VH-VL binders against o74964r206to316. Designs and how they scored, part 2

Target 1, 111 residues: o74964r206to316
Amino acid sequence: KPLSSLEARAKVIMRQVRRYRDGSGRQLFAPFERLPDPRMFPEYYQAIEQPMALEVIQKKLSKHRYETIEQFVDDFNLMFDNAKSFNDPSSQVYRDADFLKNYLADVLRLE
Key: E = the ipSAE of ESMFold2; O = the ipSAE of OpenDDE; V2 = 0.75 times the mean of E and O plus 0.25 times the DockQ between their complexes.

## First folded at step 2 (VH-VL; framework fv_lerdelimumab)

Design L09
Fold by ESMFold2-Fast, scan of step 2:
Structure L09 (fold): chain C 111 residues (1-111), chain A 120 residues (1-120), chain B 109 residues (1-109)
Amino acid sequence: as target 1 above (111 residues)
Amino acid sequence: EVQLVESGGGVVQPGRSLRLSCAASGFTFSSYGMHWVRQAPGKGLEWVAVISYDGSNKYYADSVKGRFTISRDNSKNTLYLQMDSLRAEDTAVYYCAKGSYYGLDYFDYWGQGTLVTVSS
Amino acid sequence: SSELTQDPAVSVALGQTVRITCQGDSLRSYYASWYQQKPGQAPVLVIYGENNRPSGIPDRFSGSSSGNTASLTITGAQAEDEADYYCNSRDSSGNHLVVFGGGTKLTVL
C-alpha cells in the first residue's frame, strides 16, 4: 500500500521513539504498546477519560484519521500523560513515560 | 536476563492432584500478570489461566474451571497452579508465561515447561 | 469463545517469501501475536502488536492485519525458520481471555 507523506513521517517518528533503549538495553516503550485490559485493570478506566496506546495510534494512522502530524503527536503526548496520571511519580512506568515524552519532543525539535 | 523455571510435573493417576511451581527472576515479578499455557503431546498451545499482578483477579479456560487454581507469592517471585481432579485430557507440557505489562495480548517470555502425565 | 483458524501446514522454498495467516472475529478488535516453536523447545515470541519484533528477531519476520485476518510474513526464508507457528489474540468472551490458533507447520524445502 502506498504511504502518504504524513504516514511516512509518522512512521519514522513512531519507530524512533519505540526503538529507544537505555544503557542496560531496556526498551522503555514496552508498557505503551497496548491498552490495559479492563478485566485486569478496571481502576485504569475509572481514572482515565481517554485511554491511549500505540495500538490505537497505529489503527488511527492506518485508517487515515490524522489530518495533521500535530494530531498524531498529540495522541503520543496523551498516552504518556495518561501513564503519569495513573501511576505514582516514583514508579518506573511514570519515569519512563516522562523520559519518552521529552525524547519525543527532542525528536521533533531536531528533525 | 528474564528466567522462568517450572517444576512439579510428573506422572499421576486420574482423579488425583498435582501442584506446579514457576520460579521467576530477572524482572519485577509483582508488576506483571502471569499465565499458564499447556500443550498436549503432538497438539497445539492451549491457554489455561491468568493471575493479575497483585493476585486479586484470576481467570480460567472453561476446560479447567473449577478444577485448577492459579496463585502467586510475590514475596517469593513464584507462580503456582494447583491441579485437582486430573483427567487423561490434562496430559500436557505446562508452560509458565510472562504477560505484557498492561495487557493480555502476548507472552514475551516462556519457561522450559514441565510435563504432566495423567495415566492409570 | 472466539476461534482463531490457521492452515495446518505450509511449505516454502529456501530464500522465498511465505505468508502464514490467522483468521477470527477477535482480530477485528485486537492485534495478533506470533510464536515460533521448534521441536522440544518452548515457544518464542517473534511478532507482537501487529508488527513489532522483540530484540533478536530477524527483520525478515513481519506482521500485518486487515479485517478479521492477521498474517506473519517471512521474507527470504532460511532453514532455521522451519518450525510450528502459532497466532494468539485476546478473547472478548467473558472469562476466557486468550485464544490461540491451531498452529501452522512450516517446512522449508
Scores: ipSAE 0.145, ipTM 0.716, lowest interface PAE 3.8, mean pLDDT 88

Design L10 (at its last look DockQ between E and O 0.04; V2 from the best seeds 0.00; counts 0 for: pae E 18.6 > 2, placed apart)
Fold by OpenDDE, look of step 3:
Structure L10 (fold): chain C 111 residues (1-111), chain A 122 residues (1-122), chain B 109 residues (1-109)
Amino acid sequence: as target 1 above (111 residues)
Amino acid sequence: EVQLVESGGGVVQPGRSLRLSCAASGFTFSSYGMHWVRQAPGKGLEWVAVISYDGSNKYYADSVKGRFTISRDNSKNTLYLQMDSLRAEDTAVYYCARDLSYGDYVGYFDYWGQGTLVTVSS
Amino acid sequence: SSELTQDPAVSVALGQTVRITCQGDSLRSYYASWYQQKPGQAPVLVIYGENNRPSGIPDRFSGSSSGNTASLTITGAQAEDEADYYCNSRDSSGNHLVVFGGGTKLTVL
């Protein structure tokens, strides 16, 4: 079954953001692939109202739960915002989330 | 709406003690680290102390170590600053401020009270 | 002397762009936050974590960092932007956990 135009576009965006590496070759997206383990990070789920990760986004996409590309992008932004709200602003994960959120915006502008 | 209201300020002589309070509302107080920040008249901001969300960790500026004690009562949604052995240089408006980060503290302040004035003079 | 240094005063014409810079070794390791304070009022957080604005803060405020510096930029300064601006960050010196800059008085001409 061929992908819808929305799915195709979403996958291109995901691929570009996931594959970003800094000057040292470090992949920034790794922490955002999956949700934290509730057993290890119960405080995460106390703090975050709407947990979000790439695995969740991919599932929603595959189940055709996104009607617009904007809804898809909203979940990406939610994912990064959650990371920024939960983590120390001086932490690497916060910085990476902040960067990738801006990077996502740039990717969208270049479309 | 997040609100922080300081109280307990006043005029005291050097060597005396004073206890400040900060009443918090509009958020889950027990989930946030809290800070005291002061500002001498016509001067800049100076960080004073921080207490973790559960009160288990406390840190102080060197200028107040051994004299000031930060504490909290989460059942009352209240932050305290016990100030002993007060000095003239402790004269300032004292602000309570919520740490931006949930759970832990990072030293960024997203909400501030309006402050309470402490004047230490003979 | 503060571990973070700021120019004590800067000015900007209405509608123009101004950058307030904070410098210190801690900024090599940590993001800064910026606070606006008007006379007789408590400070207000305007920027944190490089370039994050709290809700209610106009988008003309932005943050950036480079090396041992952090900067607050106001693009299209308004009259109401006249205030004192303070930077802060975590402090690695050991004397403080948190450190503030000395503050910058911004005058809008």
Scores: ipSAE 0.005, ipTM 0.657, lowest interface PAE 10.6, mean pLDDT 90
Fold by ESMFold2-Fast, scan of step 2:
Structure L10 (fold): chain C 111 residues (1-111), chain A 122 residues (1-122), chain B 109 residues (1-109)
Amino acid sequence: as target 1 above (111 residues)
Amino acid sequence: EVQLVESGGGVVQPGRSLRLSCAASGFTFSSYGMHWVRQAPGKGLEWVAVISYDGSNKYYADSVKGRFTISRDNSKNTLYLQMDSLRAEDTAVYYCARDLSYGDYVGYFDYWGQGTLVTVSS
Amino acid sequence: SSELTQDPAVSVALGQTVRITCQGDSLRSYYASWYQQKPGQAPVLVIYGENNRPSGIPDRFSGSSSGNTASLTITGAQAEDEADYYCNSRDSSGNHLVVFGGGTKLTVL
């Protein structure tokens, strides 16, 4: 089964953002791969109104639940905004979410 | 260079206790969740336990729950597994493994130690 | 309790393509990761999150998923690819956070 143009475009965007590494080789995207396990981090689900992670986005994409690329991008922005809401501004997760959100905007601008 | 070095394995009788250590170097240990995974001789991998980056959250496989305790000392960059009431079926090479995520537990193991053998026999 | 099922053994000729499969109910909800293990050595992560490669893993390794099945594909198998391969997934069943498949021994002919 061939991919729709939306799904093909979304996969290119995901690949670029997900694979980013900093000067030390650190994989910035790692905390965003999956939702926190509620058995380990119940406080996340108390604090965050709409949880989001890459695995959720990938499943929504594979089930054709995005009508537009803008809806797909909105879920990425939500994912990074959730991390910035839940984590302290001085934390690495906050800084990486902020960086990756800006990096995503650059990826979208250049395509 | 990320390194994880396990120690503390050996031969013990059923019902006895043993404590495993995992010395970490080459990364900010206090930022990562850590796991113990075991492998019985000639068998497959079995997940044992996880501990959050700050030690506040822990979870265990049913097979070890109530007998094993995972802990960490971030000032010493060391992960521990206290194994009580050991059984023959606990015989395995025990690996410590780093979770890929530095923000939360995701369950992908990007670095593993060489393992330490625990043999429980009468 | 959920399980991940793998065939115990598979063979591939040098330079040919092989697909190793992993099947289980958790794979309907969560993507698999794949680990390569050579005799006497610790496992090495080769694929995670469906089809993402850690740094240093050759591009001949790829992953895919469909329904309750995850697959690891090695395109143009090399002699050094001979190893045991384990799949792994998050498990929401009962008290298990993660579950491993039984492993597949790959022989490169």
Scores: ipSAE 0.463, ipTM 0.858, lowest interface PAE 2.7, mean pLDDT 89
Fold by ESMFold2, look of step 3:
Structure L10 (fold): chain C 111 residues (1-111), chain A 122 residues (1-122), chain B 109 residues (1-109)
Amino acid sequence: as target 1 above (111 residues)
Amino acid sequence: EVQLVESGGGVVQPGRSLRLSCAASGFTFSSYGMHWVRQAPGKGLEWVAVISYDGSNKYYADSVKGRFTISRDNSKNTLYLQMDSLRAEDTAVYYCARDLSYGDYVGYFDYWGQGTLVTVSS
Amino acid sequence: SSELTQDPAVSVALGQTVRITCQGDSLRSYYASWYQQKPGQAPVLVIYGENNRPSGIPDRFSGSSSGNTASLTITGAQAEDEADYYCNSRDSSGNHLVVFGGGTKLTVL
């Protein structure tokens, strides 16, 4: 059961970003937990070359597919960048992705 | 208790049409995505179609696209499959199945009907 | 098209452990779910996600995955476990949204 030091660090980072709530109590991370439903959002999969969500990152982590913490962080940022690429800049999802990307950078600096 | 009951199966000649129904009870039907899955005699499961909880999104397997239409009436707790231009390879037991999610699907079928047999024979 | 491949048949002695496998590229990105089907009956969901069991499924059923392969493991196989087993997953690459494996007939000896 013991995690590697990489996996332990990744889980700490994930928890901090995932649990962030704004002043109204809204969990900004909620849309990023799972991939968009391709049955409901087929245009997403036509526009986004490399879909990414927490469920994919967690599966890769459990399968030891990350050799470095930087690879893990790259997937995390890809997830936010995909949202910014697909969604209108005025949308809440775009703004939340932008905020969480900056928040991740702060979490990494303070880790 | 969740129940799904299919009806409308029967014997039909190639090129004809048939409409299947799935009556749902024991859950809030309008909160779930619904699927049709079929199984040819002695063969495996084949996914056919899905409709979102509110009916706004519909998707089909390539083998039926353009010939089958999935629909739902949330006021009657009923799922439908309109099958046009039927072919011999459409012969199967047709199941309706509930997607596991509340409001959005997660890709797992937690409840299935008992199926209705469609035979397309000339 | 993203295909899921299963061995057509597997045997296990009563009380022994068996693994049923499902292989496909979509499993690198999506979890598999597993269904048990007995003759003349509708399928029953036995495992979803990494290793979640619906209410009423015995804890001898477990799931795992590695690379492009998902596995259903039955520890201490019982006569009632004799059935066909199907995996399914989502299709990440096109107009196929759900795909099933071809099924595995489990015989308990």
Scores: ipSAE 0.000, ipTM 0.554, lowest interface PAE 18.6, mean pLDDT 85
ESMFold2 (binder alone), look of step 3: mean pLDDT 90; pTM 0.935

Design L11
Fold by ESMFold2-Fast, scan of step 2:
Structure L11 (fold): chain C 111 residues (1-111), chain A 121 residues (1-121), chain B 109 residues (1-109)
Amino acid sequence: as target 1 above (111 residues)
Amino acid sequence: EVQLVESGGGVVQPGRSLRLSCAASGFTFSSYGMHWVRQAPGKGLEWVAVISYDGSNKYYADSVKGRFTISRDNSKNTLYLQMDSLRAEDTAVYYCAKDRGWELPYYFDYWGQGTLVTVSS
Amino acid sequence: SSELTQDPAVSVALGQTVRITCQGDSLRSYYASWYQQKPGQAPVLVIYGENNRPSGIPDRFSGSSSGNTASLTITGAQAEDEADYYCNSRDSSGNHLVVFGGGTKLTVL
């Protein structure tokens, strides 16, 4: 089925953030593709009130759960904030979440 | 202070079994995945197995799959490795290792001192 | 089979800079962590997540990454740095598995 204008715009934003590569060619987004395995990381589900990952966002998009682009952006920010809340500030995943959250803000300005 | 203490190593003949233990202290054992890593004499590190916090999920290196069984007893803060059908190539120092929680790829912030397993005829 | 390749040996003169490398396709997606191992001792984590140092690790140790290669750099090598160094990461499929490099023996001359 043809995408709504919201879904089309969301997919453009998602693609830009997901595809970001640093000067070394590393794709920072990889840890955010899926929710942590609850059997390996039950602490995550004890600490995080609203788990979020790209797989959840994609599912919400496909089921027309976003009424505004702002709601879609809010879920991306939640995803990065969850990673920063759960992980050490010195961890790679924390630093990557922080960078990508700022990068998302830049992508939105470049309309 | 986090401490991991392995025991149960020794000399064993090929085809026999041996069970290793790792006693953990200084952290909430039941909240972390635990790993076994081995090192053959004069060789590099080889990852062996991981077990989830509650013991319900386990993964093994292909070299030990079907022969070794990882388990844990959270009430005793103890990790186990049951080693069946032992081969000469299983001769190694076996380390108990703690991961840092949800940070992938896994890295190990604490290691035990290791226990030597020698498989010899 | 190992997905991470390290040179088996490297030498450095006391006080000089040495770089130890780890290579594999998984490093395009995931950072390496590094361990120091001295004879008869358990490995010690020296760098994790590309360039983070655990408490107590000297600042002469640093990490970097470029393409499919991760590097551990020791600036101003000391005699006590003589050891085996191992990198680790996850496999190329992103399967949460642990893969170690073959190790590099550092000799401080």
Scores: ipSAE 0.015, ipTM 0.580, lowest interface PAE 6.5, mean pLDDT 85

Design L12
Fold by ESMFold2-Fast, scan of step 2:
Structure L12 (fold): chain C 111 residues (1-111), chain A 120 residues (1-120), chain B 109 residues (1-109)
Amino acid sequence: as target 1 above (111 residues)
Amino acid sequence: EVQLVESGGGVVQPGRSLRLSCAASGFTFSSYGMHWVRQAPGKGLEWVAVISYDGSNKYYADSVKGRFTISRDNSKNTLYLQMDSLRAEDTAVYYCAKEYGKWGSYFDYWGQGTLVTVSS
Amino acid sequence: SSELTQDPAVSVALGQTVRITCQGDSLRSYYASWYQQKPGQAPVLVIYGENNRPSGIPDRFSGSSSGNTASLTITGAQAEDEADYYCNSRDSSGNHLVVFGGGTKLTVL
């Protein structure tokens, strides 16, 4: 059913992506919920021009900073692209980011 | 002037629990990641766990994941390691170690260590 | 098991140069740091970030890296340098999992 506002629509998309679980019951989204700790991972902030995580997206959404749904989707894609840029292609985080980026595209296409 | 003092080690039977503490002084404890590193008698160094400066991020070696819990109390300048379901292979000197600087996989200060012996 | 490999022992004559090596794929992406450990004592950081010395570490200690190999060089070894030396680094995935080499026992003859 069509959502009445950008924020309502964004929340539905966000919930679907966040709740995804693979065949083993593993929630792939877990590493993307919070920004890496800058003290623990200073290299992330040196390598990544625009850090992004669900906590940032949720804050932007609650403060009405998205003018279009495309801007919201761009932040999700940025989040996954940052993970793929920072992590080795053989890592679980890289594979999960790649999968979730494709899953997001499918959610949007089938909406 | 920087000091890390471990405590809580001892002799314990397999399957039991121990909680280690590390009292920190001489630096701004709340600004640094903290690690636990262990060394079995006559063996090499093995990384155990890390906790971020604010306690929000924690990572564990596969050998202890699900059994050990790292935590910190920044108001008391104290690092903890809760060790559950102890095994004979957990027998080691446990060192508290302070993370140094920007590339953060190395330790500028270590405590003297506390011995944990897991034996029947 | 470690992703970083060190030879278990090496010997050097007093006043001569010795090189201790550490090998692993993580070293292609991250610098090694080196620790000195004497019997009954906690480890002491001697080199970090490829070739930086903490305050108080003699200038005879230096580090280098190439490809998947990092090296600790002691130029003009002294009797007091007799110890175990450990390298450490991150895993190659960038997840900041810390790994140590197996250690190298240095004997000064």
Scores: ipSAE 0.000, ipTM 0.531, lowest interface PAE 13.8, mean pLDDT 84

Design L13
Fold by ESMFold2-Fast, scan of step 2:
Structure L13 (fold): chain C 111 residues (1-111), chain A 122 residues (1-122), chain B 109 residues (1-109)
Amino acid sequence: as target 1 above (111 residues)
Amino acid sequence: EVQLVESGGGVVQPGRSLRLSCAASGFTFSSYGMHWVRQAPGKGLEWVAVISYDGSNKYYADSVKGRFTISRDNSKNTLYLQMDSLRAEDTAVYYCARDTYYYDSSGYPDYWGQGTLVTVSS
Amino acid sequence: SSELTQDPAVSVALGQTVRITCQGDSLRSYYASWYQQKPGQAPVLVIYGENNRPSGIPDRFSGSSSGNTASLTITGAQAEDEADYYCNSRDSSGNHLVVFGGGTKLTVL
């Protein structure tokens, strides 16, 4: 099927955030591709009311469950906020989530 | 650059114990989950164990569960594998490998050390 | 099933395209990662997350997936691509977290 205008825009935003690499070539987005494995982190699912990851966002997008681009962006912000809530502020994953959340805001503003 | 250096391999008799070490450099060790993966001579890769970035969670392959213990010391940037009750079938090159933040279900080894050979024979 | 199945060997003529396949139930839920291993060397990650290449990996390497099958495609195979290729994924059965395929030896003619 042809992409809707919303879906096409969402995919551009998603691609930019997902592909970001820092000065060392590290892809910051890797931890956010999938939900945490409950065998390793059952406490995550006890602490986080609404788990979110790219795999969930991609499925919602493909099923046309976003009415506005703002709802799509809200799920990305939820994903990063979940990481910042669950992890220590000094951790790499917290810092990466914080950076990517700000990077997403820049991508949206410069569109 | 990311660098992982294994040590502690050698020849050991069946039923004995051996401890492997992996010295990490070039990245923030305490931010990454770590894996041990082995490869028997002329055979394929076999996943052995994983430990979370903070050492609080561990998981093992059934073939080693109850005999091997994975641990880490983040203050020394070092990963360990304590191998007890060794069997001939544990003979393999043991690789230390970095995970892409093992707290997610996509976690996989991305950078590997050169490996250390463990030979279990009489 | 906690197993990933690969054919043990495949050949390709220099400059031609080859596909290496990996099959298993875990691939219905998780993308495969692919590793290249040359004799006496540690494995090198060449594809992850279905079709992402790490820095330094040539663009002739690509990945795809459908159902319970993942594929690694090398377009315009080079002599230096001769190696063993392993797929890996999450274990869908819960017996262990990570599972590797048995490996495919690629010979470049």
Scores: ipSAE 0.197, ipTM 0.735, lowest interface PAE 4.2, mean pLDDT 86

Design L14
Fold by ESMFold2-Fast, scan of step 2:
Structure L14 (fold): chain C 111 residues (1-111), chain A 118 residues (1-118), chain B 109 residues (1-109)
Amino acid sequence: as target 1 above (111 residues)
Amino acid sequence: EVQLVESGGGVVQPGRSLRLSCAASGFTFSSYGMHWVRQAPGKGLEWVAVISYDGSNKYYADSVKGRFTISRDNSKNTLYLQMDSLRAEDTAVYYCAKDSGYLYFDYWGQGTLVTVSS
Amino acid sequence: SSELTQDPAVSVALGQTVRITCQGDSLRSYYASWYQQKPGQAPVLVIYGENNRPSGIPDRFSGSSSGNTASLTITGAQAEDEADYYCNSRDSSGNHLVVFGGGTKLTVL
């Protein structure tokens, strides 16, 4: 079956954000691929109202749960905002989430 | 700068106990899980135990379960490993390692040697 | 529950490319991370999340994965790259949360 235009656009955005490398060649996206392990971080699931990671976004996309590209973008922003809420501002994951959120906005603006 | 400094290693006879400590600095200790990983002389890395950020969850390798106890004191930024009923096969360098949040180790201490010898 | 398998030793000529492999069922679900260990020293994280380098790790180190296999590639091997290399992955079974490969000793000729 052919992909919807929304699904095709979403896949391009996902690839571009996942692929980003900084000046040292580091790919920032790795912490956002999957949800934290509930055995190690049960408090995450108590503190975070709506857990989000790329694995959840990919599942929602494959099940045609997004009606607009804006809803897809909202889940990416939620994913980064959750990381910034749960982690210390001095942590690498907080800084990477902040950067990638701004990078996503630039990707969308340049479309 | 993140630093992890292990202490408490030494020579001990089989069947006895030893307690290891790991002093952490340079990050918010109470926000991260912590691991103990060991390496027998000339052998590979073996995961030993992990403790969650708040100390509420603990997991152990089968080889040490029931004999070792992992704990932490977030007010002192210190991780502990209580090793009871020590065996010759527990002889290893014991590393303190910081959890990334995703069960890989972004920082390691220099290790402390435990020798169990008769 | 399954182990991660690495070849015990590999050699590479100075300036050449070498690939170290890690195989196991957990790699179908989780990316491998790679650690470099030199004699008498603690392990150092060199790759995480398939192909990410921590700050300070040279760009000659890269990672890849396919199916149940993860690979660490060193392009243009240097003498200082001589070390033991370990892969690790999350274990999704039971209470054993982390598994390490047996390690690969890299000799730079």
Scores: ipSAE 0.007, ipTM 0.620, lowest interface PAE 9.5, mean pLDDT 86

Design L15
Fold by ESMFold2-Fast, scan of step 2:
Structure L15 (fold): chain C 111 residues (1-111), chain A 120 residues (1-120), chain B 109 residues (1-109)
Amino acid sequence: as target 1 above (111 residues)
Amino acid sequence: EVQLVESGGGVVQPGRSLRLSCAASGFTFSSYGMHWVRQAPGKGLEWVAVISYDGSNKYYADSVKGRFTISRDNSKNTLYLQMDSLRAEDTAVYYCARELYGSGSYLDYWGQGTLVTVSS
Amino acid sequence: SSELTQDPAVSVALGQTVRITCQGDSLRSYYASWYQQKPGQAPVLVIYGENNRPSGIPDRFSGSSSGNTASLTITGAQAEDEADYYCNSRDSSGNHLVVFGGGTKLTVL
């Protein structure tokens, strides 16, 4: 069962962004894997209009909900922008989101 | 067509203040981070400041921190740089620039610049 | 920590290939972008994210990176390519900091 060209391209992008490790070996992507539990973090859902995480992106991809690669990239940018809007600019998660957003832009034409 | 037009430059004495404006058109201004970059006569490019798309986050080069204030008015599609306590070393052409993708560093469109001369 | 180093000048013969280099620790973590500036004009983005060209930039411009070094290559240099070229990157800490190289003046002979 071969992947569509969009799905194959999206999976390469996802893998590269998820695998990034800094000089200490820390994987920056971990906070972006899953949505926060709304029972434990209701304030997140009050502040963030459109929650996004890798698990949502993967579900949309498997259901063929993306018509273009640009729509797929938009969801990744939304995910990082949500982190930057919710968290203090001095926080590690803000810095990691900002880094990964820049890194994503760099990998878009490398597969 | 994306356009950025700076204004407000001029000749000022050391210790005085000046406010620069950058009028944006041809794109959804409220969706983009914006930067100020300067260039002293005959010298290279030096980053000055950045402001996030909604104005909530601002960062400055160490050389201007505490003296310059970046701001924006999304209802007027305008970026500002308030420059206080000006020094001779602030003499430069000041460019406003748009940030591509929210990348923090890729500046895809620039204005033509406005000259600030701090003298005598 | 965030310094980017470029050679101040380089020359190339018309139609030949030239490589302009940028070196700094931030390039181990972030790709460089490149700007062309002609006298009296604003800079123009020619390469971003290692090797992406904005619309309207000729395909003779390409980028590459290795370790702490980024390179801009112009294959088959034309007279209109004569300009100052600046690299930029983020600070390795990632806090919206932008650092520019000192610039390289390209002369097309």
Scores: ipSAE 0.005, ipTM 0.563, lowest interface PAE 15.2, mean pLDDT 84

Design L16
Fold by ESMFold2-Fast, scan of step 2:
Structure L16 (fold): chain C 111 residues (1-111), chain A 120 residues (1-120), chain B 109 residues (1-109)
Amino acid sequence: as target 1 above (111 residues)
Amino acid sequence: EVQLVESGGGVVQPGRSLRLSCAASGFTFSSYGMHWVRQAPGKGLEWVAVISYDGSNKYYADSVKGRFTISRDNSKNTLYLQMDSLRAEDTAVYYCAKDYLGYEEGFDYWGQGTLVTVSS
Amino acid sequence: SSELTQDPAVSVALGQTVRITCQGDSLRSYYASWYQQKPGQAPVLVIYGENNRPSGIPDRFSGSSSGNTASLTITGAQAEDEADYYCNSRDSSGNHLVVFGGGTKLTVL
């Protein structure tokens, strides 16, 4: 089955953001690949109205639930904004979310 | 459309000071680190300085440390380079450059450059 | 001092493949980025993060690295590729310091 132009474009964007590594070789995206485990972070599900992670975005994409690339980008921004809302500004996860949100904007601009 | 426009270059005597400006537009200036890079006539590129997105961290090449000061005004989308105690070897075209996420990732946008000539 | 070494000049025949090399200890830990500069113009980023191309850069440009060496490959060189090419990376002496190679002048015969 051929991919839609939206799905093809979305996959390129996802690949670039997911594979970013810093100067130490650390992949910043790792915490965002899956939803937090509710057994370890029940407070996350109490505080966050709309949980989001790459696994959810990939499922929505495969089920053709995005009508526009803007909706796809909105879910990435939601994912990073959730991390910034839940975690302390001094935490690594907060800093990584802030960085990757800006990186996503840059990827879109250079696309 | 991303634009970086340098200004403030000119001819100056050794030992004097000059301040360069870089006006940025077309991106969220306050979200990115900014760099100064120079190129002496007929020579290669030389990195000069970097400033973090919020201005809290600054780093300099050894050749300019203690003489040059990088700063930014995020409310004006402007980057600055204050150059004190200028030497003949500081003669170069000075470019401002936008950080593509991390220094190892490169500089995705450059200004056109402004020429600084230090001569007696 | 620059910690990245490039050969000062290289030539390639029109339509053939050329490899420009950058060497330094920093490349063991950090990726190289590559810039094209034509006379009287500002540098243009052609490769970042080892082998990523910005939008608008032809697919004949590619990057690779191994050990302390990074390479820019132009497959099927065109006349407009004649330019100076610079590599850059982070300085191994610290975090946030950046170094450039000395540049390689590419002549397309």
Scores: ipSAE 0.000, ipTM 0.540, lowest interface PAE 17.5, mean pLDDT 84

